# Miniprotein binders against o77086r1339to1564, part 5

Target 1, 226 residues: o77086r1339to1564
Amino acid sequence: KSLEIAEQMTLLDAELFTKIEIPEVLLFAKDQCEEKSPNLNKFTEHFNKMSYWARSKILRLQDAKEREKHVNKFIKIMKHLRKMNNYNSYLALLSALDSGPIRRLEWQKGITEEVRSFCALIDSSSSFRAYRQALAETNPPCIPYIGLILQDLTFVHVGNQDYLSKGVINFSKRWQQYNIIDNMKRFKKCAYPFRRNERIIRFFDNFKDFMGEEEMWQISEKIKPR
Key: E = the ipSAE of ESMFold2; O = the ipSAE of OpenDDE; V2 = 0.75 times the mean of E and O plus 0.25 times the DockQ between their complexes.

## First folded at step 2 (miniprotein)

Design q11 (at its last look DockQ between E and O 0.03; V2 from the best seeds 0.00; counts 0 for: pae E 7.3 > 1.5, placed apart)
Fold by OpenDDE base, look of step 4:
Structure q11 (fold): chain B 226 residues (1-226), chain A 109 residues (1-109)
Amino acid sequence: as target 1 above (226 residues)
Amino acid sequence: SPEELRKLLDLVKRLIEIAEKLAREGDPEKAIEKLKLAIWLLEFALMLAEELGDPELIRQILELLDELEKLIEQAEELAKQGKLDEAIKRLEEAIKILERALELAKELE
């Protein structure tokens, strides 16, 4: 069942990822205008909803043993997601497990160690080196983490002028943008060979059933007082 | 702006010329680099033209660019294998397609 869940998450991610047009990504990196990047926004919203949904699923459980079972289930799903090169859903679930409201709860040592090992992939102190290496070694199909693509493009945009002088195009900027986009294009063209499971998709219910951050903190503090 | 589009297209033309020269000189790797940049600049130009140009024409150009990318990928692989003559042949085909794409893009001015 964990594998099937991961496959269906991947199908949903792939459907949204393939709809993202390259101009949306470039434009968003330039002006951060959500209205001009509707498919990109839908993809990022999906990521956030999935994370909040997972947090909510754990925090709504009154019994500590049931919470632990759900966390272990998510860890199993994450392992499958990683194997199928779905970094989007993998990181969405990781963000849930490593979130303040959940991380502060008492977990078995094995859970804490697994989550820490997953966090090593996205260590920001090393500029996502481990993730970048893993992505470079990845063959399609793959769903990359869009956040880093946007960050890299934003960095190139802020760090480089469009023109060196009047009428002189900054080729270096364009080349840097190309390299980032080319890598994204490589993954956009590949499909996952999974079949749609309507029962599991309905179970997700578009990940709309989540609570806000304030409510998550309140529940967390009730479970484990400060 | 229309002026920016024109400048980009002029640059694409120059890069094509440089790539042709490099290919003739037996340097397919550098030629590929210039062609990749030319394609990107053309794609960027098309993005700027989306509000001004015929969507169908833009689609046609993008389709040509997709074909071109495949040829460049083949040329790159052939060059890595040391098959320089075959790589250059693929680049020549790619350049022809890119020239056609550039001609179509000029209609967006």
Scores: ipSAE 0.193, ipTM 0.608, lowest interface PAE 1.8, mean pLDDT 88
Fold by ESMFold2-Fast, scan of step 2:
Structure q11 (fold): chain B 226 residues (1-226), chain A 109 residues (1-109)
Amino acid sequence: as target 1 above (226 residues)
Amino acid sequence: SPEELRKLLDLVKRLIEIAEKLAREGDPEKAIEKLKLAIWLLEFALMLAEELGDPELIRQILELLDELEKLIEQAEELAKQGKLDEAIKRLEEAIKILERALELAKELE
């Protein structure tokens, strides 16, 4: 069950990721404008929707045992996503389980330890060294975490001038930006060999009804006051 | 990378067309924004062209970009003074030069 869900999530992620063109990412790096980067925006929005959907699904459950059951289901899905190199959905679900409203609730020790072990991958120490190392060792097919790619592009953009002086292009900066984006091409070459389940894909492609930040905290505090 | 170069140049062309339309509609500020983006993307094509080693073609494009920069600066100053018609005239000249630069860049394929 969990395997099929992870496979369908991965097919949808691959579909959205493959539509992202290099010029689109370059324009985003230049001015951060969503209108000029529609496929990139769709992909990043899908990450956010996945995270908020998972949080909402857990918080809406009134029974503590049912919440633990669903968290364990998400953990099983995450294990499958990690094995198939879908870092995007893996990190979206991890961001949900590690979110403030979820993390503060009382969970079985096993659940807490497992989530903590997953967080080691995205530890921001040494500029996300653990994640970068894992990604470098990963063979396609793979869906990388787009958030870090966008962060790297932003850091290069903010840290360097577009021109060294009037009329003198800073080609070093342009090569740094291009190389970051060019690395994405490696992951677009291989398709995932999974059978499509349109019912499951349509569900994830059309996320409904999820809570905002304030609502999540209010419900979390009702479940565990203080 | 010819495929990626073509996609970059196609986007440059679309931005030029949008800028031209904005200029005709009397919006020099937005037209300037689109032209600056088109130039910035075209500069990536020049970077790739250096790998290909056609220095004469690159030099010609760089000279056109220098002329273009002057016209855009003039258009920005005129727009700040509220001289929208004069700003638009400068932008129409800039657009012609950028279209020439794009034509030369296509020869890098």
Scores: ipSAE 0.209, ipTM 0.650, lowest interface PAE 4.6, mean pLDDT 83
Fold by ESMFold2, look of step 4:
Structure q11 (fold): chain B 226 residues (1-226), chain A 109 residues (1-109)
Amino acid sequence: as target 1 above (226 residues)
Amino acid sequence: SPEELRKLLDLVKRLIEIAEKLAREGDPEKAIEKLKLAIWLLEFALMLAEELGDPELIRQILELLDELEKLIEQAEELAKQGKLDEAIKRLEEAIKILERALELAKELE
């Protein structure tokens, strides 16, 4: 059941997302604190693990038709994630389907077209305009794409000086940072109404069961030699 | 929110304590890094407090931050010259000013 899987992925994301403290996010742009940002790190690790887990589930299948069936299952899950405003898991799975080892395997035309259409949401042209418009129309609950939040804070920090002149704080820089953080706080406050399903959570096994990048490429090349 | 302001000010306090320890241990370069981060976080905390606090109190804190930046620049130059004792002296002065700024910022709670 793809809907229930999406709901459980969202519950796991939300658990980690709500634990992120605002100071951890602010420190990311500086990379100056000796104290690590443990909750943020766990959340970003979760993103990567989910993506690699999905790639591994596809690549481990020997039969091409079974791989196609699983890709279609992930596509259904992604459609549900989009509808429940879980952009973070949506993009983690999209990055898996659009990854080199997966994309090169020459999928059915319908699958290729759907993946391309999903990529339009995260098109980086015009500074992620499509995603930002979708997010602006989104009401809580929502799990935003953490990568863009971190990128925006980094760009504001790198692209702006802390002071306009001696003794004058650059409040324009601080206001931009505040608006990014305020939007994140807005989404942290609202919980999803889903109940935990321990069978599905155990099946995920924290997305730990995945292959490394080199192994994935080797398997991809065995399936379709260069 | 008021809760987030408290968390930011607690982090500033911790960074001040770390900077004091680093200065006492004779590592002014790392102490400078922690003080710069503490100043940055305090500036963000002031932005959160603008609707909650007295504008005059906020301006007093900003004046302290300007004086603090001058001391940090002096300490940084002295450390580059290998004048570690003089750099630490400037950092001790900077720490006192930052502690005063933090005390004023906590009155915004």
Scores: ipSAE 0.014, ipTM 0.317, lowest interface PAE 7.3, mean pLDDT 81
ESMFold2, look of step 3: ipSAE 0.012; ipTM 0.283
ESMFold2 (binder alone), look of step 3: mean pLDDT 82; pTM 0.803
OpenDDE base, look of step 3: ipSAE 0.153; ipTM 0.580
ESMFold2 (binder alone), look of step 4: mean pLDDT 82; pTM 0.802

Design q13
Fold by ESMFold2-Fast, scan of step 2:
Structure q13 (fold): chain B 226 residues (1-226), chain A 109 residues (1-109)
Amino acid sequence: as target 1 above (226 residues)
Amino acid sequence: SPEELEKLLDEVYRLILEALKLAREGDPEKAIEKLKEAIRLLEEALKLAEELGDPELIRQIKELLDELRKLIEQAEELAKQGKLDEAIKRLFEAIIILLRALDLAKELE
């Protein structure tokens, strides 16, 4: 059931997200040290594993009709994730469906158009304006896209000096960091009221046996040569 | 000349954002392509600022660009080996260094 799967994905994402401590985010922005940011690293790794799992699941199917069936199932899951404000898993699955090995297989027009419409949310050429607007209109509970949070913190850190002049603190930089962090705290406040299904959660918490990118391209080329 | 420098640095920033999106989407090959173009434009910016800019600042930026090229080469090799997570990690490190280089280059305006 697509709804139950989306709910369980969201419960796991919420657990991983709420474990992230603010000092981890600040330290990561400064030096990218995974050892000092273990919960942040686990949450980020989960995003990547989800994406690669979805790609591998689709590419391992030998029948074209079965591949379309599973892509449609992922699309249904994504619609539920979006409705419950789980941007993180929504974007993880979107990154899979819009990946090179998957996109090149030339899906039916309906599937291609639907995926294309989902991509409008994360149009980076407008500095993620569509996503930022959607997030600003979102009420908790919500799981934001951690990648943009890390990008924003890194840009604030790199683009602004710590001191304006001879020991004068750059209050603009501190204020921007505070607002980003305050927004994260706001989304961590409210829990999702879903019933746990340990079988499904355990599956997503123990991702293994997914293909590397070179393997995915090789399989994609076998399905649709050159 | 300052207007030309500003336009080049703005384009570098746009390319970095595109590379970041591509890397997070698991497309290291296209991300690398965007990063190489960003580096090329940043080098053009340095040439425009060469006679008027702070020599120490230019030296620091060039050192960062050398480090960046090594990370990109490592990412290319890892991607060829199918080590996608490691390749993307190296590209994220490269993007952070390039953002630092861009920040320093803005001081040349």
Scores: ipSAE 0.000, ipTM 0.164, lowest interface PAE 12.4, mean pLDDT 77

Design q7
Fold by ESMFold2-Fast, scan of step 2:
Structure q7 (fold): chain B 226 residues (1-226), chain A 109 residues (1-109)
Amino acid sequence: as target 1 above (226 residues)
Amino acid sequence: SPEELRKLLDEVKRLIEEAEKLAREGDPRKAIEKLKEAIRLLEEALKLAEELGDPELIRQIKELLLELQYLIMLAEYLARQGKLDLAIKRLEEAIKILERALELAKELE
């Protein structure tokens, strides 16, 4: 069950990821305009919807035991996602479990410690060193965290002029952009060999009926008053 | 102290509200300055709470602060390029993240 769910999430992520055209990410890094980057926007929206869906599913449960049961199910799904190198959905679910409305609730020590260990992967304090190391050791197929790719491209763009002077191209900037893009191209080439379950895929492709941030905080505060 | 922490967090909230108003008025540069000050005060609040606070909560807030620094940098760049609507959109995203960071910081109290 948790394995099949993780596999179907990964097939959907792979489809959305492979539809992203390189010019979309370059243009978004330059001008931050979502309208010119529709496939990229769909992929990032899917990440956010996945995160919000998971938070909503947990917060809607009135019973503490049922909440812990569902968190453990998400943890099992995350372990499968990590094993199959789907960093995108792995981090989407981690962002849900590590979110303010969820994290502030009382959890069993084991759950808290597991989530803490997962967060080590995304520690940003050293420019995402742990994540970059994990990704470098990863063989395709793989779905990387698009957020870091966009951040890296934008930092290269913002931190470096297109020209060193009038008519003199900054080749260092373009070489850095090329390397980031080349890694993305590498991951796009390789397909996951999973059998499709269209019912599960449709469910994740059409997230509806999840709470907004404000509602999540209100419910969290009802469960555990500040 | 809890009282000093509360005052810092209250000031962060006030600065966020000022930034929202300035963004709505089409002044991203002034909004950016208010958000930078809010971030500075939130960092000061974290420093104040660091020894006794939940280390995972502090880590989460620091993570959000790094994301904020990125969005502020983008907003500054877009504003200088004359893309004020896009700069304001990035500031709206920054404000939402800063509000999330503030809510987490209140748990330190």
Scores: ipSAE 0.000, ipTM 0.327, lowest interface PAE 10.5, mean pLDDT 81

Design q8
Fold by ESMFold2-Fast, scan of step 2:
Structure q8 (fold): chain B 226 residues (1-226), chain A 109 residues (1-109)
Amino acid sequence: as target 1 above (226 residues)
Amino acid sequence: SPEELRKLLDEVKRLIEEAEKLAREGDPLKAILKLIEAIRLLEEALKLAEELGDPELIRQILELLMELYRLILQAYKLAKQGKLDEAIKRLEEAIKILERALELAKELE
């Protein structure tokens, strides 16, 4: 089941990722305006909703053994996502398991060690160094982490003028943008060969009833008082 | 060469000082441009030292550069929102990290 869930998550991510138009990404890097980049915004919102859904699902469980079972299910799903090069959903779930409200709870040593192992890919001190290396060695099909693509494009945009002088294009800036975008296009060309399960896909495309940040901290503190 | 490495690191230091001045003058966007230029030169210095330098030291510097990128992007977003004081605070943190990276890079000489 964990494999099927990971495959369906990946089909949905691939669909959302493929719909993103390159002009949306460039415009967002320039203006930081989500309304002008609807497909990009939907894909980014899906990442956030996935993370908050996972946190809420864990925190709503009243029994410690049931929480551990669900965390282990998420870990199994993450292992499948990593093997199929779906970094986006992999990092969304990792974001949930490494969130404050979840991280502070008592977990078995094995669970804590596995989560720390996953965090090595996006170690806070290295800010995606290991991820960048892994991605460079990855063959399509692949769904990269959209947050890093946006970060890189924004950095290129801010660090370089559009024109070297009035009317003269900055080709270095355009070349750097092209290289980032070409990598994105490379990943968009290859489809995953999985069979669709519309029930599971619709569930992940229509997340409902997840908790807000304040509610998650309150529940976490009830489970394990400070 | 050691002379080329030294010149690059000296230029990085000059750009850091310019960024500090611009941040103090309340111009976070110009400060960001100077910091990006400093990072580019520091990366060039690391490339120059890569084959003869301590690989662990180079990795430490690269880790600091990644944190620096994060802070600069946060500062840029804040500046675009008109939150200039908050943007400047992020840039002050970025400058401290870049200064640490420069000190480590000097050991590559």
Scores: ipSAE 0.012, ipTM 0.360, lowest interface PAE 7.8, mean pLDDT 79

Design q9
Fold by ESMFold2-Fast, scan of step 2:
Order: C-alpha cells, then sequence, then structure tokens
Structure q9 (fold): chain B 226 residues (1-226), chain A 109 residues (1-109)
C-alpha cells in the first residue's frame, strides 16, 4: 500500500513538473511573479499542500498510538519516494515530520532517529551540498526539490549590477542556476512507468482539508502542553 | 584559469536564454539589459583567454560583438519609438550573433 501511494504521488508530481516550461522559471528568476509562472506556482503549491496535509493528518489524531502509526506510514512512503528519486514529495513529507508542531511531540526513539537521518540530506550547510551531490548522482526519471529550485532561481531586480561593478561575481550561484535549468530539461524528458490509480491521484490532486500554521501550534500544545 | 573561463561562458549562455524569453514576452528593454551584460561577460572571457595566443579568432569574436552592439543600439532606438515588433526582430538577430560569438569563444578553452 505504501508503495502504491508513493507511486501515485510520483505520477502526479511528474505531471505537474513536466508542465513547467523553461520560460516560467526564467521569468520567476527575473521578478518572482506568480501570475506569469502558473505551472511553476501549481507545482510549488502542491509541495506546500502536501506538507500541510501530512501535518494536519497527524495532529488531528486523538490517540498517541494512532499518531505513531501514521508517522511510521509516512516514513515508509518516504523511503519509497527516495528510492524512486522523487525528492520533491520526499522533502514535502520530511518538512512535515520535522515541523515544529510535529517534532515537539513525544515520539519513540526509532522514529526520532529516522527523521534525523533523513534531515541530513537537506542540511543547508555548505549550500545544500548533500542534496546537490545526491541529485548529481541521480539518473532519470527524477523529480527534483522545488524549494532549492526556487532558492537558486531567486534574482535581484535587473538593475542590480553589484557583482560585476564591485569586481565580485558569484560564479557558483550562476553555475547552479544554469545546472538547475539543464537538469529540469533532462528530467522532464523521462517518464515513470507506473500504472495510474485515479482514485489515489485525484485525492492528492485535490488538497483542501488542512490546517493553518497557527492552528497546528495550538493543537500541538494541547496534545503536549509546554 | 580555464575553470573561471568556463563559468563565464555558462553565465553568458544563461543570459542569452533569458534575453530570448524576455523578447518573446514583449519586454525588449529588459532583454537588451541582459544582452548587454552577456557582452560584458564575454569580453571578460576573451581577456582571460588572451594567453591562448590566437589573435585572429579573438578578432573575429570582437567583430561579431561590434555588429551585436549596433543591432542593440538599433533595437533601443526602435523601442523608444514604440516600434516593439521591429525592436524584437533586431534583438532576435542580435541573439543569433551572440550565440555564434559564444560558440567561437568556446574554442578558446
Amino acid sequence: as target 1 above (226 residues)
Amino acid sequence: SPEELRKLLIEVKYLILMAEYLAQEGDPEIAIEKLKRAIRLLEEALKLAEELGDPELIRQIKELLDELRKLIEQAEELAKQGKLDEAIKRLEEAIKILERALELAKELE
């Protein structure tokens, strides 16, 4: 079951990712305008909705044993996502499990250790070196992490000439931006061979049952008071 | 430094892609800014590669850059006159010349 869920999540991610046109990412790099980058925005929204849905699903459970059971199910799904190179949904679920409202709850040692191990991949030290290394070693098909794509594509307004005018240029950053676009072209051309389950895909394609961040903190504090 | 040269050429290629997109989007003035930046970086790449000692190849690239500057000046003037379609055509020609200059500059690696 967990495998089928991961496969369907990946098919949906692949569909949304493939719809992103290179002009959209270039325009986002220029002015970050969502209205002119609709498919990029939908892919980004899907990541955020997946993360918030997972948090909400865990926090709504009244019983501690049921919460643990669902967290273990998410961990199983994440392991499948990682094996099929779906970094986007993998990191969306990781961001949920490592979120403040979830992380502060008492979990069994095994769960805490596994989540900590997963966090090593997205350690921001050295400009996400671990993730960039993993991605470079990955053969298509692959869904890259949208968060790093957006971070690498963020640009200062066209008027900012500071790098060249000061005799300083961030070649590493520019190189990374080019590599992201090149990788997107490569990964968009390869399809996943999974069989569609429309019921599961439709469920994930229609996220509207999740809590806001403030509500999540309130419920977390009610479950485990400070 | 061959590594620094290669990084400059990749930056130039990225700016060309951005300029092409912006011109297609109907934003010729910003496209022109990207192309001007690409020209500056390509000139820096030529300066770094001067140790290769191929003065004819370097001169050929500089001639293309001169032709490029004239097309950009024409595009700027047309844009100021509100002739956006004509400005965009000049930018498309400039982009093709810049792509050719970039390919020749790769021979300096």
Scores: ipSAE 0.000, ipTM 0.153, lowest interface PAE 13.4, mean pLDDT 76

Design ra2
Fold by ESMFold2-Fast, scan of step 2:
Structure ra2 (fold): chain B 226 residues (1-226), chain A 82 residues (1-82)
Amino acid sequence: as target 1 above (226 residues)
Amino acid sequence: SPEDELERLLEQAIELIEEALELAEKGDLESAIKRLEEAIELAKQALEIAEKTGDEDLKRLAEFLIKLAEYLIEALKRELEK
């Protein structure tokens, strides 16, 4: 079941990712205008909604054993997502499990250790070196992490401003580091061969009834007071 | 229409830059440079239309593509000299 859920999440991610047009990406890099990049914005919003949905799903459970069961279900889904190269949904679920409201709750040692091992992939202290290396070694089909795409587009924008303002010619290093256009084109052309389950896809494409940040902290503190 | 032509030229310029990056990764630096030179020509045409139609967003995009392609050509020419 967890496999089917991961497959359907991946089909939805692939559809949203494939709709992102290169002009949107370049325009966002240029001025970071969300209104001019609707598909990029929708893909970003989907990541955020999935993270918030997962947190809400866990926090709404009143029984500690049921919370652990659901966290283990998410971990199982994450393992399938990583295996099928869906970094985007993998990291959306990881951001939920590693969020303040969730992480502060008392978990079985095995769960805490697994989540920590997953976090090593996205350690920002090394400019996401582990993730960048994993992505470079990944054969299509693949769905890359939207968060790093947005961060790298910001770096391209800043670098471009330096070149436009000062005429600095040092683009070869940045071209090698931030080959965004090539990766977008490469990953968009390869399809996942999974069979669609419209009920599951519709559910994830239509997130309803998730908590805001403030409500999540309040409920977390009710479950485990400071 | 001028708006349709503007979008078509920008899309073709972007496609040529993407082709150039693929060629460069395969080691065909000379063909990559040629594609980038073609992209600049199309982006300049797009810039002229954007200026006449007053489309500030697509004007900025055209300017960005011209600069990006110019700096990529410089980088590839440096690699050819090695």
Scores: ipSAE 0.011, ipTM 0.164, lowest interface PAE 9.3, mean pLDDT 77

Design ra5
Fold by ESMFold2-Fast, scan of step 2:
Structure ra5 (fold): chain B 226 residues (1-226), chain A 82 residues (1-82)
Amino acid sequence: as target 1 above (226 residues)
Amino acid sequence: SPEDELIRLLYQALELIEEAEELAEKGDLESAIKRLEEAIELAKQALEIAEKTGDELLKRFAEILIKLAEELIEELKRELEK
């Protein structure tokens, strides 16, 4: 059941997200040092594992009809994640479906259209305007997207380097666009009211069961030669 | 300008907080606390400028830095009491 799977994914995301402390975020903005931001790094690793796990689940299926059924199942899970404001798991699964090895395979038109509609939220051409607006309008509980957090922290870091080396910069305007700390404080206060399901969590197995990038491309190319 | 000084103070406060963490890792907890106290003073100066200029976002950032440094001081003081 797609809803129950989405709920359990959200509990795992929430556990990791709430462990991230504001000092880690500020130190990462200064140094970009993963060693000084262990919980931020674990949250990042979790996103990557989920994405790779989902890709591997699809690519391991020998039957085209079964692959399509699994993609549709992930799409249903994503719709539930979006409704419960779990942007992180939502975008982890989207990154899987929009990955090169998956995207290049021929899918039915409805699947391709659905994935394209999801990508509108994370369109980077406007500095993620659609996502930033959606996040600003979101009421807790919520899990924000780790990718934009890391991008904005990198931008703050680069801005500090510019200040030191090139003189006067408009740091205040840059900071206005990146409300990371405020959003983290706002979203950490509220817990999701879901009950843990050990059977489903055991099914995920910490999303450890995945193929590497090279292996995924090789399997994709066997399914549909270039 | 007041805005340039505000940004400079915030950056210097962040640098002192990181220096404090490095000192704490070396076991020099008293020096670490002193750096954090200096960071709070710089962040309070930044807060005053942000209040006068009406910069609500940098005011919030200065408040967060003060809170962060205060929490770290409390943690390090507990370690010294062991």
Scores: ipSAE 0.006, ipTM 0.144, lowest interface PAE 10.2, mean pLDDT 77

Design ra6
Fold by ESMFold2-Fast, scan of step 2:
Structure ra6 (fold): chain B 226 residues (1-226), chain A 82 residues (1-82)
Amino acid sequence: as target 1 above (226 residues)
Amino acid sequence: SPEDELERLLEQALELIIEAYELALKGDLESAIKRLEEAIELAKQALEIAEKTGDEELKREAEDLIKIAEFLIELLKLELEK
């Protein structure tokens, strides 16, 4: 049930995101210390666990047709997440499908083309312009992508001329549609109206059974030798 | 109550820091610095109340807001000098 799964993923993401305090984010920008930003770190860890879980699910399947079936299920979940404005889980699943171990396997052209189209949203070559544009046009409720938050906080930390320091004017002109503090304040105020399924939430809040990177590459190379 | 005043001061200080960040993104660095300086004054008032009432949690909050605002002032002043 792709819709219900997407809804429960979104409730958990919202809970973790809402716990992040603005002082925590600003303090991380100051010193990059993960120990002083525990809720920000939990939200980051959840993104990574989602990605690794999805990769492991696909790679554990021995039959090529079953792997394609599962990839299509993830794509369906991603479409629901995108409609819900859950960029975080949407991009976590995208990072799984576009990961080296998964991408190198033989997929049907339709799957490859669809994943490529999803990647356009997070093209980093233009400072994430497409994503920043989409986020600015998004009405709450919304879960923003943790990866861009961390990147922007890093630019603040280094006093980067293009972001906050000498580049503040350039950032205002080119990246006007993104503001970390404004977006956090805006999106934290609005709740998703979904009914909780504690069984599904519990699964995603405490899933452990996923492969490490080395194991994923080994299994990928077994499925399709170099 | 002292606790209500402490919470109000911290909320106002945080709002000024958010306003300063928005002004900085628009390129109004001088106004951003002024908002941050105002935030520090409010956070210092909150710190005094927290110290007198023994509220260690809100004392740390006030100290963090002061440090954050001071850090942002440093960044913005470096930009103004270029």
Scores: ipSAE 0.007, ipTM 0.210, lowest interface PAE 9.7, mean pLDDT 76

